# VH-VL binders against q9umr5: the designs that were tried, part 442

Target 1, 268 residues: q9umr5
Amino acid sequence: SYKPVIVVHGLFDSSYSFRHLLEYINETHPGTVVTVLDLFDGRESLRPLWEQVQGFREAVVPIMAKAPQGVHLICYSQGGLVCRALLSVMDDHNVDSFISLSSPQMGQYGDTDYLKWLFPTSMRSNLYRICYSPWGQEFSICNYWHDPHHDDLYLNASSFLALINGERDHPNATVWRKNFLRVGHLVLIGGPDDGVITPWQSSFFGFYDANETVLEMEEQLVYLRDSFGLKTLLARGAIVRCPMAGISHTAWHSNRTLYETCIEPWLS
Short names: E, the ipSAE of ESMFold2; O, the ipSAE of OpenDDE; V2, 0.75 times the mean of E and O plus 0.25 times the DockQ between their complexes.

## First folded at step 21 (VH-VL)

Design pp12 (framework fv_nofazinlimab; at its last look DockQ between E and O 0.81; V2 from the best seeds 0.84)
Fold by OpenDDE, look of step 21:
Structure pp12 (fold): chain C 268 residues (1-268), chain A 122 residues (1-122), chain B 112 residues (1-112)
Amino acid sequence: as target 1 above (268 residues)
Amino acid sequence: QVQLVQSGAEVKKPGSSVKVSCKASGGTFSNYAISWVRQAPGQGLEYLGYIIPIFGTARYNEKFKGRVTITADKSTSTAYMELSSLRSEDTAVYYCARGSYDSTSYEPFDYWGQGTMVTVSS
Amino acid sequence: DVVMTQSPLSLPVTLGQPASISCRSSQSLVYSDGNTYLYWFQQRPGQSPRRLIYKVSNRDSGVPDRFSGSGSGTDFTLKISRVEAEDVGVYYCMQGTKWPFTFGQGTKLEIK
């Protein structure tokens, strides 16, 4: 039998968005128990990410307990960060494949057309002011806002991303790294035509330097220092990078070719 | 200069709802937190919650057990606070306040509305 | 929730004399960024509150220099070097470090 699949949605999202994915899984892996977690939907997805992590943890624990052979996680967009944190805080998770589906794993610093309704064009350069404050950090978007021009503020004020990345020292860094390394495979999915994740390379742990030049995962300090285990995972062949062009952000979970190429191989 | 103008006094029955408005003028609206605080007669200040309009949702003090709803209309630069299932204990002056920025830091409550008296009585 | 405790709750002062208000938090108000988000507010009779101090010791524009804030961690103080008649009102401390943000009980300053 196939291992259960747990799906975590993204920002302003709901379980309904994954109807095609469920169809694909059912067709290609009949009998797979797929659970799309219906937590923090819509505007509730703006709640602090640590709160979300706790909620999702409560939901996945009983699922994992019933699946001693292991489970797969498919985590979309903001959900990918939630899942990474979840795997960091859980010392007893049994996740075989962690599929990060177009997630801003290294943060977000974008003002794309998709985000313009939320953030006016001129707001990207100023969002650090509110986001890197106690008031801003009560919202999920700010929890992974990564302003490359204000790295000091990010490192000190980010209450989520900087911590799970091990970019700021904290007493749980070693344990979280150990926990995260329990994952069988880390499957990173994203692409240049996403239009939301900015830069799109963030889905592969790439990100801007101070000059807004995109650096790859291997050039990032979190990799070089192996702060949460990326270097270790890569060394043991546990990281899979699956870039794909021609896919918009809202289509990653509803593209058959993407599913067959990047998701299906890891649902065994 | 930034100004916050609140709606007028309200008299409500227990069990009903009240919605207070706070219109901001003299500056931008979307990237500042609008906080709501109330003060019962002769009592101290109590934080209800706040909204950052660009995010479209608010943070609430759980003490109010979901009775408070804070919204914002960016097109009119107006924030709203709705309190449902009103009780006599909800009788208070309700204030809105807006934050500001000092260099790179965000600071709350730089500007205050004039307050809105809400009286709950049978 | 973080409990903010002010003392005294009533503060009668002679004109021209100094005044001091204490505010204690139930836990440290130092945020991850190293800042301490402690605020002082003044509320004159019949008026809306007014922010006097932000982040422990920074005076807002228009606030006389006779007002000063100090402290660290869990203990904070607002001082008025020379009390004037216009200083009559209630003073509140507030923490903005941990949600929900909370106020002290208030200190009522009166002229003797």
Scores: ipSAE 0.925, ipTM 0.967, lowest interface PAE 0.5, mean pLDDT 95
Fold by ESMFold2, look of step 21:
Structure pp12 (fold): chain C 268 residues (1-268), chain A 122 residues (1-122), chain B 112 residues (1-112)
Amino acid sequence: as target 1 above (268 residues)
Amino acid sequence: QVQLVQSGAEVKKPGSSVKVSCKASGGTFSNYAISWVRQAPGQGLEYLGYIIPIFGTARYNEKFKGRVTITADKSTSTAYMELSSLRSEDTAVYYCARGSYDSTSYEPFDYWGQGTMVTVSS
Amino acid sequence: DVVMTQSPLSLPVTLGQPASISCRSSQSLVYSDGNTYLYWFQQRPGQSPRRLIYKVSNRDSGVPDRFSGSGSGTDFTLKISRVEAEDVGVYYCMQGTKWPFTFGQGTKLEIK
């Protein structure tokens, strides 16, 4: 009688990436209906995040409708941002556990390992110039790019992250906050050896200040102002932090100890 | 100084495909938008899509119903546009164009290729 | 798609006289960052287009100062203060605020 689980993948990803996670769930919670959504696979994961949110919304509606007792979300990497937006825009979601698996929740400010391979120099100091333009915002990486040295450009040009964080005024902010607060638990997973998420504390709503010093979630303005409900969730005992060292970015969904420690307890 | 040199004119039969190249020289390549625009004889400009080579993927105008494929080869600084299932209305000059960073921000269409005439005839 | 409408489509002008080309968009071109991504291009007969004006009113390097752009929101204008023989060609506006980015249908400028 376990709640159904919906899995949302990350950048350049496919459902095969989650084969071990599926095995773990089947072993510990037999009979659980697990759906790994096969939308926006591979290079389609670079489409604008609002397009991805709309597509995933359409896919999750029938699953949630068939499960009036609720569902769980496991959302990996970029997928954690898609899921957080879903929880905000869906007036009718019934998500109990939102499990954010090494997701750049406060943004990204660092080259990924494969991007370093594709170009001969660091691009992080220059990427704001195209990301904070309409041409760049048509790509998902730019939708959550957060350059701490150009925060004013981020706040004004971000078409996605600055909005779902409540960092820029918009008419839906109150409704989105109300919807997000209907989640039962927010489970934050990540660690210092991830190698891709930069800073890795973004998975816990930490991020750089202007000096590239990492401030924790409770030091962030979005937390202090409770812009989208983080302070309320923490006070309610609904935020679970589960850091784990020794796990690289591509290994979060294939580590048994991580699953047993950080995921399994939340799959009621 | 920055130059975009396109491949030569093509004559194609209906139903076939064409692949036009656009080689960039005299500047960097990977963090610019490389756009493809076409112009039928005596008509206006149509935007087909663009690629930002550092992301390795393109954004397409859905008007072309998935017939357009835009790619880039960073090692040769060359962008490609392939149009499949050719029809007579695809007869046009095909341009590539690159943006620039004027001031601190990105600006499109600063440099244009010479154009590639593609003629679709039976 | 954002529709860009130019007026007039044909513009015969006497040498040395002013010319004015209107461009209207079906929705506001103001982006969240406060910028207006409206561009003007000139295509001389038999040539590739060239950019004249970026972001409404900024003249590109090498573009004569007789060219100027203005406007806001949905209404934009390209002006040529004194038309010269070399100005013959087709002028296009383009919006870069919302994908797919779109061009106006063009204004053909000719000397009477």
Scores: ipSAE 0.785, ipTM 0.901, lowest interface PAE 1.1, mean pLDDT 91
ESMFold2 (binder alone), look of step 21: mean pLDDT 91; pTM 0.930

Design pp13 (framework fv_nofazinlimab; at its last look DockQ between E and O 0.83; V2 from the best seeds 0.88)
Fold by OpenDDE, look of step 21:
Structure pp13 (fold): chain C 268 residues (1-268), chain A 122 residues (1-122), chain B 112 residues (1-112)
Amino acid sequence: as target 1 above (268 residues)
Amino acid sequence: QVQLVQSGAEVKKPGSSVKVSCKASGGTFSDYAISWVRQAPGQGLEYLGYIIPIFGGARYNEKFKGRVTITADKSTSTAYMELSSLRSEDTAVYYCARGSYDSTGYEPFDYWGQGTMVTVSS
Amino acid sequence: DVVMTQSPLSLPVTLGQPASISCRSSQSLVYSDGNTYLYWFQQRPGQSPRRLIYKVSNRDSGVPDRFSGSGSGTDFTLKISRVEAEDVGVYYCMQGTKWPFTFGQGTKLEIK
């Protein structure tokens, strides 16, 4: 039998967004128990990410307990960060494949057309002012806002991303790294035509330097220092990178070709 | 020269709802936190919650157990606070306040509305 | 929730004399960025509150220099070097470090 699949949605999403994914899984892996967690839907997805991590933890623990052989996680967009944190705080998780589906794993610093709907054009350069404050950090968006021009503020004020990345020292860094390394495979999915994740390479742990030049995962300090285990995972062949062009952000979970190429191989 | 102008006094029955407005003028609206604080007669200040309009969501004091709803209309630069299932103890002056930015970062409560008296009585 | 405790709750003062208000928090108010988000507000009779001090010791524009804030960690103080008639009102401390943000009980300053 196939291992159970747990799905975590993204910002402003709900379980309904994954109806095609469920169809694909059912067709290609019949009998698979798929659970799309219906927590923090819609505007509730703006709640602090640590709060979400706690809620999702409570939901996945019973599922994992019933599946001693292991489970797979498919985590979309913001959900990918929630899942990474979840795997960092859980010392007893049994996740075989962690599929990060177009997630801003190294943060967001976007001013795309999609984000312009939410933020005025000039907001990208100024969002650090509200996000790196106690008032801003009570919202999920600010929890992974990563302004490359204000790295000091990011490192000191980020209450979520900087911590799970091990970029800021904290008492749980070693334990979280150990826990995260329990994952069998880390499958990173994203692409240049996403239009929301900015830069799109963030889905592969790439990100801007101070000149807004995109550096790859292997050039990032978190990798070089192996602060949360990326270098270790890569060394043991546990990281899979699956880039795909021609897919917009809202289509990652609803593209059959993407599913067959990047997701299905890891649902064993 | 930012100003916050609130809606007028309200008299409500127990169990009903009240919606107070706060219109901001003299600056941008979306990237500031609009806070709501209330003060019962002769009592101190109590934080209800706040909204950052650009995010499209609010943060609430759980003490109110979901009775408070804070919204914002960016097109009119107006924030709203709705309190449902009103009780006599909800009788208070309700204030909106807006933050500002300085060289040290974001600071809330730089500007205050004039307050809105809400009376809940049978 | 973080509990903010002010003392005294009532403060009668003679004109021209100094005044001091204490505010204690049940937890440290130092945020991850190293700042301490402690605020002082003044509310004159019949008026809306007004922010006097932000981040422990920074005076807002228009606030007389006779007002000063100090403290660290869990203990904070607002001082008025020479009380004037216009200083009559209620003073509140507030923490903005941990949600939900909370106010002290208030200190009522009156002229003797």
Scores: ipSAE 0.937, ipTM 0.970, lowest interface PAE 0.5, mean pLDDT 95
Fold by ESMFold2, look of step 21:
Structure pp13 (fold): chain C 268 residues (1-268), chain A 122 residues (1-122), chain B 112 residues (1-112)
Amino acid sequence: as target 1 above (268 residues)
Amino acid sequence: QVQLVQSGAEVKKPGSSVKVSCKASGGTFSDYAISWVRQAPGQGLEYLGYIIPIFGGARYNEKFKGRVTITADKSTSTAYMELSSLRSEDTAVYYCARGSYDSTGYEPFDYWGQGTMVTVSS
Amino acid sequence: DVVMTQSPLSLPVTLGQPASISCRSSQSLVYSDGNTYLYWFQQRPGQSPRRLIYKVSNRDSGVPDRFSGSGSGTDFTLKISRVEAEDVGVYYCMQGTKWPFTFGQGTKLEIK
């Protein structure tokens, strides 16, 4: 029988967005228990990511307890950061596949569709001023905002991303790394036509240097220092990279070919 | 040069709602925290919540248990605060305020509206 | 919630004499970036509040140099070296380190 699947949604999103994904799982893996967590929907997805992590943690504990053989996580967009933090803070998680579906794992530095929808003027060069303050850090977007031109502010003011990446000294870093490394597989999904995640390579732990040149995962300091376990996972053969062109940000969970290629093989 | 102009005084019955507006002029609006603070007669200041209009989201003081809704209309540079299920204890002057940026980053409460008296009386 | 406690609550002073207002927080106001988000506001009779001091000790533009802020951690002080008639009003401290951001209860300064 198939392991239970837990789905975590993204910014300005809800459980309804995953109806096609649920259909695909039911068709290819009948009998799979799939739970789409109905927390922090819509504008509630702007709450601080640590508040979201705590809420999702409370929801997943009983599901994991009832499935000693393990569970899978499918985590979309901002939800992939929530899930990565869950894997770090949960001493006893039993996640086999962590499927990161177009998530800004190394951060975001661009005018997202959400910003364009709300305010159609480019603001990326100025957002650091409010994001790297206590007022900005109360919003999820600022928790993973990563301005490559203000690295000192990012490192010191980020209340979330700099901590889960081990980029700032933190007493829990060793424990969080140990917990994260219990995952069976890390499945990274994303692509150049996403249109929201900027750079799109953030979904594969790539990110800009100070000149806005994208450095791949293996060139990142957090990888080289193995600060939260990426180098160990890659050496173990536990990282799966599944890029796919031609998919916009809102279509990752409703594309049959993407599901069959990148998701289905990992839902044991 | 930045000015915050609030809507006029309101007299309300218990159990009703009030919506106070705060229009910004003479500067930018969307990438600042627009805060709402109240002051009961003869009392101190109390922080209700704030919005950062570019994100379209607000943070609320849980003390008000979901009775406060803060919104913004970016096209008119206007923020709104709505307080529902009014009680006599909600009688207060309601202020909006905007921050500013300096060389070290964001600083709150540089500009204040004139205040809006809300009186809740049977 | 971080509780901000001011003392005294009422401060009658003689013109030309110094005044000192204490503000204590229930926990450290030092943020991860090393900044201390402690602010002082003045509210003159019949007016909206005005920011005087940001981040403990920085005077806003147009604030007279007789106003100074100091302190660290949980203990903070606003001093007026020579009180003038225009200083009458209520003074508030506020913390901006941990949401919900909170004000002290206020100190009413009056000329005796």
Scores: ipSAE 0.854, ipTM 0.928, lowest interface PAE 0.7, mean pLDDT 91
ESMFold2 (binder alone), look of step 21: mean pLDDT 91; pTM 0.930

Design pp14 (framework fv_nofazinlimab; at its last look DockQ between E and O 0.85; V2 from the best seeds 0.87)
Fold by OpenDDE, look of step 21:
Structure pp14 (fold): chain C 268 residues (1-268), chain A 122 residues (1-122), chain B 112 residues (1-112)
Amino acid sequence: as target 1 above (268 residues)
Amino acid sequence: QVQLVQSGAEVKKPGSSVKVSCKASGGTFSDYAISWVRQAPGQGLEYLGYIIPLFGAARYNEKFKGRVTITADKSTSTAYMELSSLRSEDTAVYYCARGSYDSTGYEPFDYWGQGTMVTVSS
Amino acid sequence: DVVMTQSPLSLPVTLGQPASISCRSSQSLVYSDGNTYLYWFQQRPGQSPRRLIYKVSNRDSGVPDRFSGSGSGTDFTLKISRVEAEDVGVYYCMQGTKWPFTFGQGTKLEIK
């Protein structure tokens, strides 16, 4: 039998968005128990990410307990960060494949057309002001806002991303790294035509330097220092990178070709 | 010069709801947090919650168990605080306040509304 | 929740004399960025509160220099070097480090 699949949605999202994914899984892996977690839907997805991590943890623990052979996680957009944090804080998770589906794993810094809906004004250069404050950090979008021009503020004020990345020292860094390394495979999915994740390479742990030049994962300090285990995972062949062009952000979970190429191979 | 102007006094029955408005003028609206604080007669200040209009989302003090709803209309630069299932203990002056930015970052409560008295009585 | 405890709750002062208000938090108010988000507010009779001090010791514009804030960690103090008649009112400390943000009970300053 196939291992259970747990799906975590993204910002302003719900379980309904994954109806095609469920269909694909059912068709190609019949009998698979797929659970799309209906927590923090819609506007509730703006709640602090640590709060979301706790809620999702409570939901996945029973599922994992019933699946001693392991489970797969498919985590979309913001959900990918939630899942990474989840795997970092859980010392007893049994995740075989962690599929990060177009997630801003290295943070977000951009006001794309999608974000312009939320931010009608050019806020990319100014969002750090509110986000890197106690008031801003109570919202999920600020929890992974990564301003390359204000790295000091990011490192010191980010209450979520900087911590799970191990970019800021904290007493749980070693344990979180150990926990995260329990994952069998880390499958990173994203692409240049996403239009929301900025830069799109963030889905592969690439990100801007101070000049807004995109550096790849292997050039990032978190990799070089192996602060949360990326270097270790890569060394043991546990990281899979699956870039795909021609897919918009809202289509990653509903593209059959993407599913067959990047997701299905890891649903064993 | 930023000003916050709140709606007028309200008298409500227990079990009903009240919605207080706070109109901001003299600056931008979306990029600042609007906080709501109340003060019962002769008592101290109590933080209800705040909204960041830019995000269209609010943070609530769980003490109120979901009775508080804070919203914002960016087109009119107006924030709203609605309190439902009113009780006599909800009788208080309700204040809105806005933050600002300085060289050190974001600071809340730089500007205050004049307050809105809400009386809950049978 | 972080509990903010002020002392005294009532503060009678002679004009021209100094005044001191203490505020203690149940836990450290140092945020991850190294700042301490402790605020002092003044509320004169019949008026809205007014922010006097932000981040422990920074005076707002228009606040007389006779007001000063100090402290660290969990212990904070607001001092008035020479109390004036216009200083009559209630003073509140507030922490903005951990949600929900919380106020002290208030200290009522009166002239003897």
Scores: ipSAE 0.931, ipTM 0.969, lowest interface PAE 0.5, mean pLDDT 95
Fold by ESMFold2, look of step 21:
Structure pp14 (fold): chain C 268 residues (1-268), chain A 122 residues (1-122), chain B 112 residues (1-112)
Amino acid sequence: as target 1 above (268 residues)
Amino acid sequence: QVQLVQSGAEVKKPGSSVKVSCKASGGTFSDYAISWVRQAPGQGLEYLGYIIPLFGAARYNEKFKGRVTITADKSTSTAYMELSSLRSEDTAVYYCARGSYDSTGYEPFDYWGQGTMVTVSS
Amino acid sequence: DVVMTQSPLSLPVTLGQPASISCRSSQSLVYSDGNTYLYWFQQRPGQSPRRLIYKVSNRDSGVPDRFSGSGSGTDFTLKISRVEAEDVGVYYCMQGTKWPFTFGQGTKLEIK
């Protein structure tokens, strides 16, 4: 029957936020075992992302072991970064579909009033100063903060994103790429009305250049160098891009049309 | 001119809790690390943890985790440290400190509060 | 936790003579960005601590030029080229490279 589905939540989030997604899966694919991981809820989602990766890894191992034909991941917002790191560090994962639901895959440079309590617009140009320090790197937001005007600081101080993107040399790069490439499909979901992910194209591995012009995935150095396997996946036909307008950041997992269009087809 | 003014001295019984405040004036508050350290009589400095008020989240030294809670109120530019289940070994001067930014980036402990003596007596 | 060990713990010095305080860490303090997050603080009698040196060798504003910091990796030194009476107090090193950030045990500088 249907492969088990594992759901990983985002920043300031909890398992309750996915009640509608669970209902959609139950209605369309009855009998699917869905596990929404109840770890790092609320304020605990600000813990360093490597701590979160370790905790989620421990939780997914028994689920994957009981499903030898594979599992699917649905990973929302910050959770998509956790999941990508999981796929890199686990040499024995059996993930078929990795569904990245509006995740800041190339980083965040927020400038929206929608999340003024998290990314005040008056501070985005200055946040690099604390984020690119050991003091800031103890918080998840700084682990994927990507200031396009201070890219050298990002590349050298990021303890998470620059490493999983292969943007800074490290001894595990080849192994992490091999592990990530074991995924069957990479499903990228996001849209221009998200209001939080900035630029919203980060959900599709696009990002700003130094002039804040968005470069597409295929124009990024990490793609051109195939540093963690994006070029290989695209060449295999394994990357699915599913943009959808009109959905705000908090609504991706509670929109039936989005589920039916972008998620359900990949939950074999 | 940045100043950190802490709440007054406290005398507490074992098993109770204490909450020390640290009010920042003369500068900005939210995007700095506000750190808490303590110094037992005749002893050195011991780091309890810090908060970045912008994120509303704190990091705690594991030695004190479970007993220490660090919070901040952006509207009043005030940070708080609460230590519960007090023991006589918690008798110390408690300091808050704020960092600063310069050409080398973020630097901790540029401005210090005056200290708050907390005495735990049986 | 990174253990910070200071030597000596007590340092009597004659006025006008140099003083040297050693600080050793249990692991390298070089962060991924190439910086070394090693700090020195001075606590005069009855006062709050004051930052003297940040990132190994950078002197804070208002700190006399007789204070200097040096070192790399795991070995660091604070030097006072000519000790003055106002230098009496306790000196602490601190690492800010790996959480939890930790202090050395302190070096009490006294005039003999």
Scores: ipSAE 0.823, ipTM 0.915, lowest interface PAE 0.8, mean pLDDT 91
ESMFold2 (binder alone), look of step 21: mean pLDDT 91; pTM 0.935

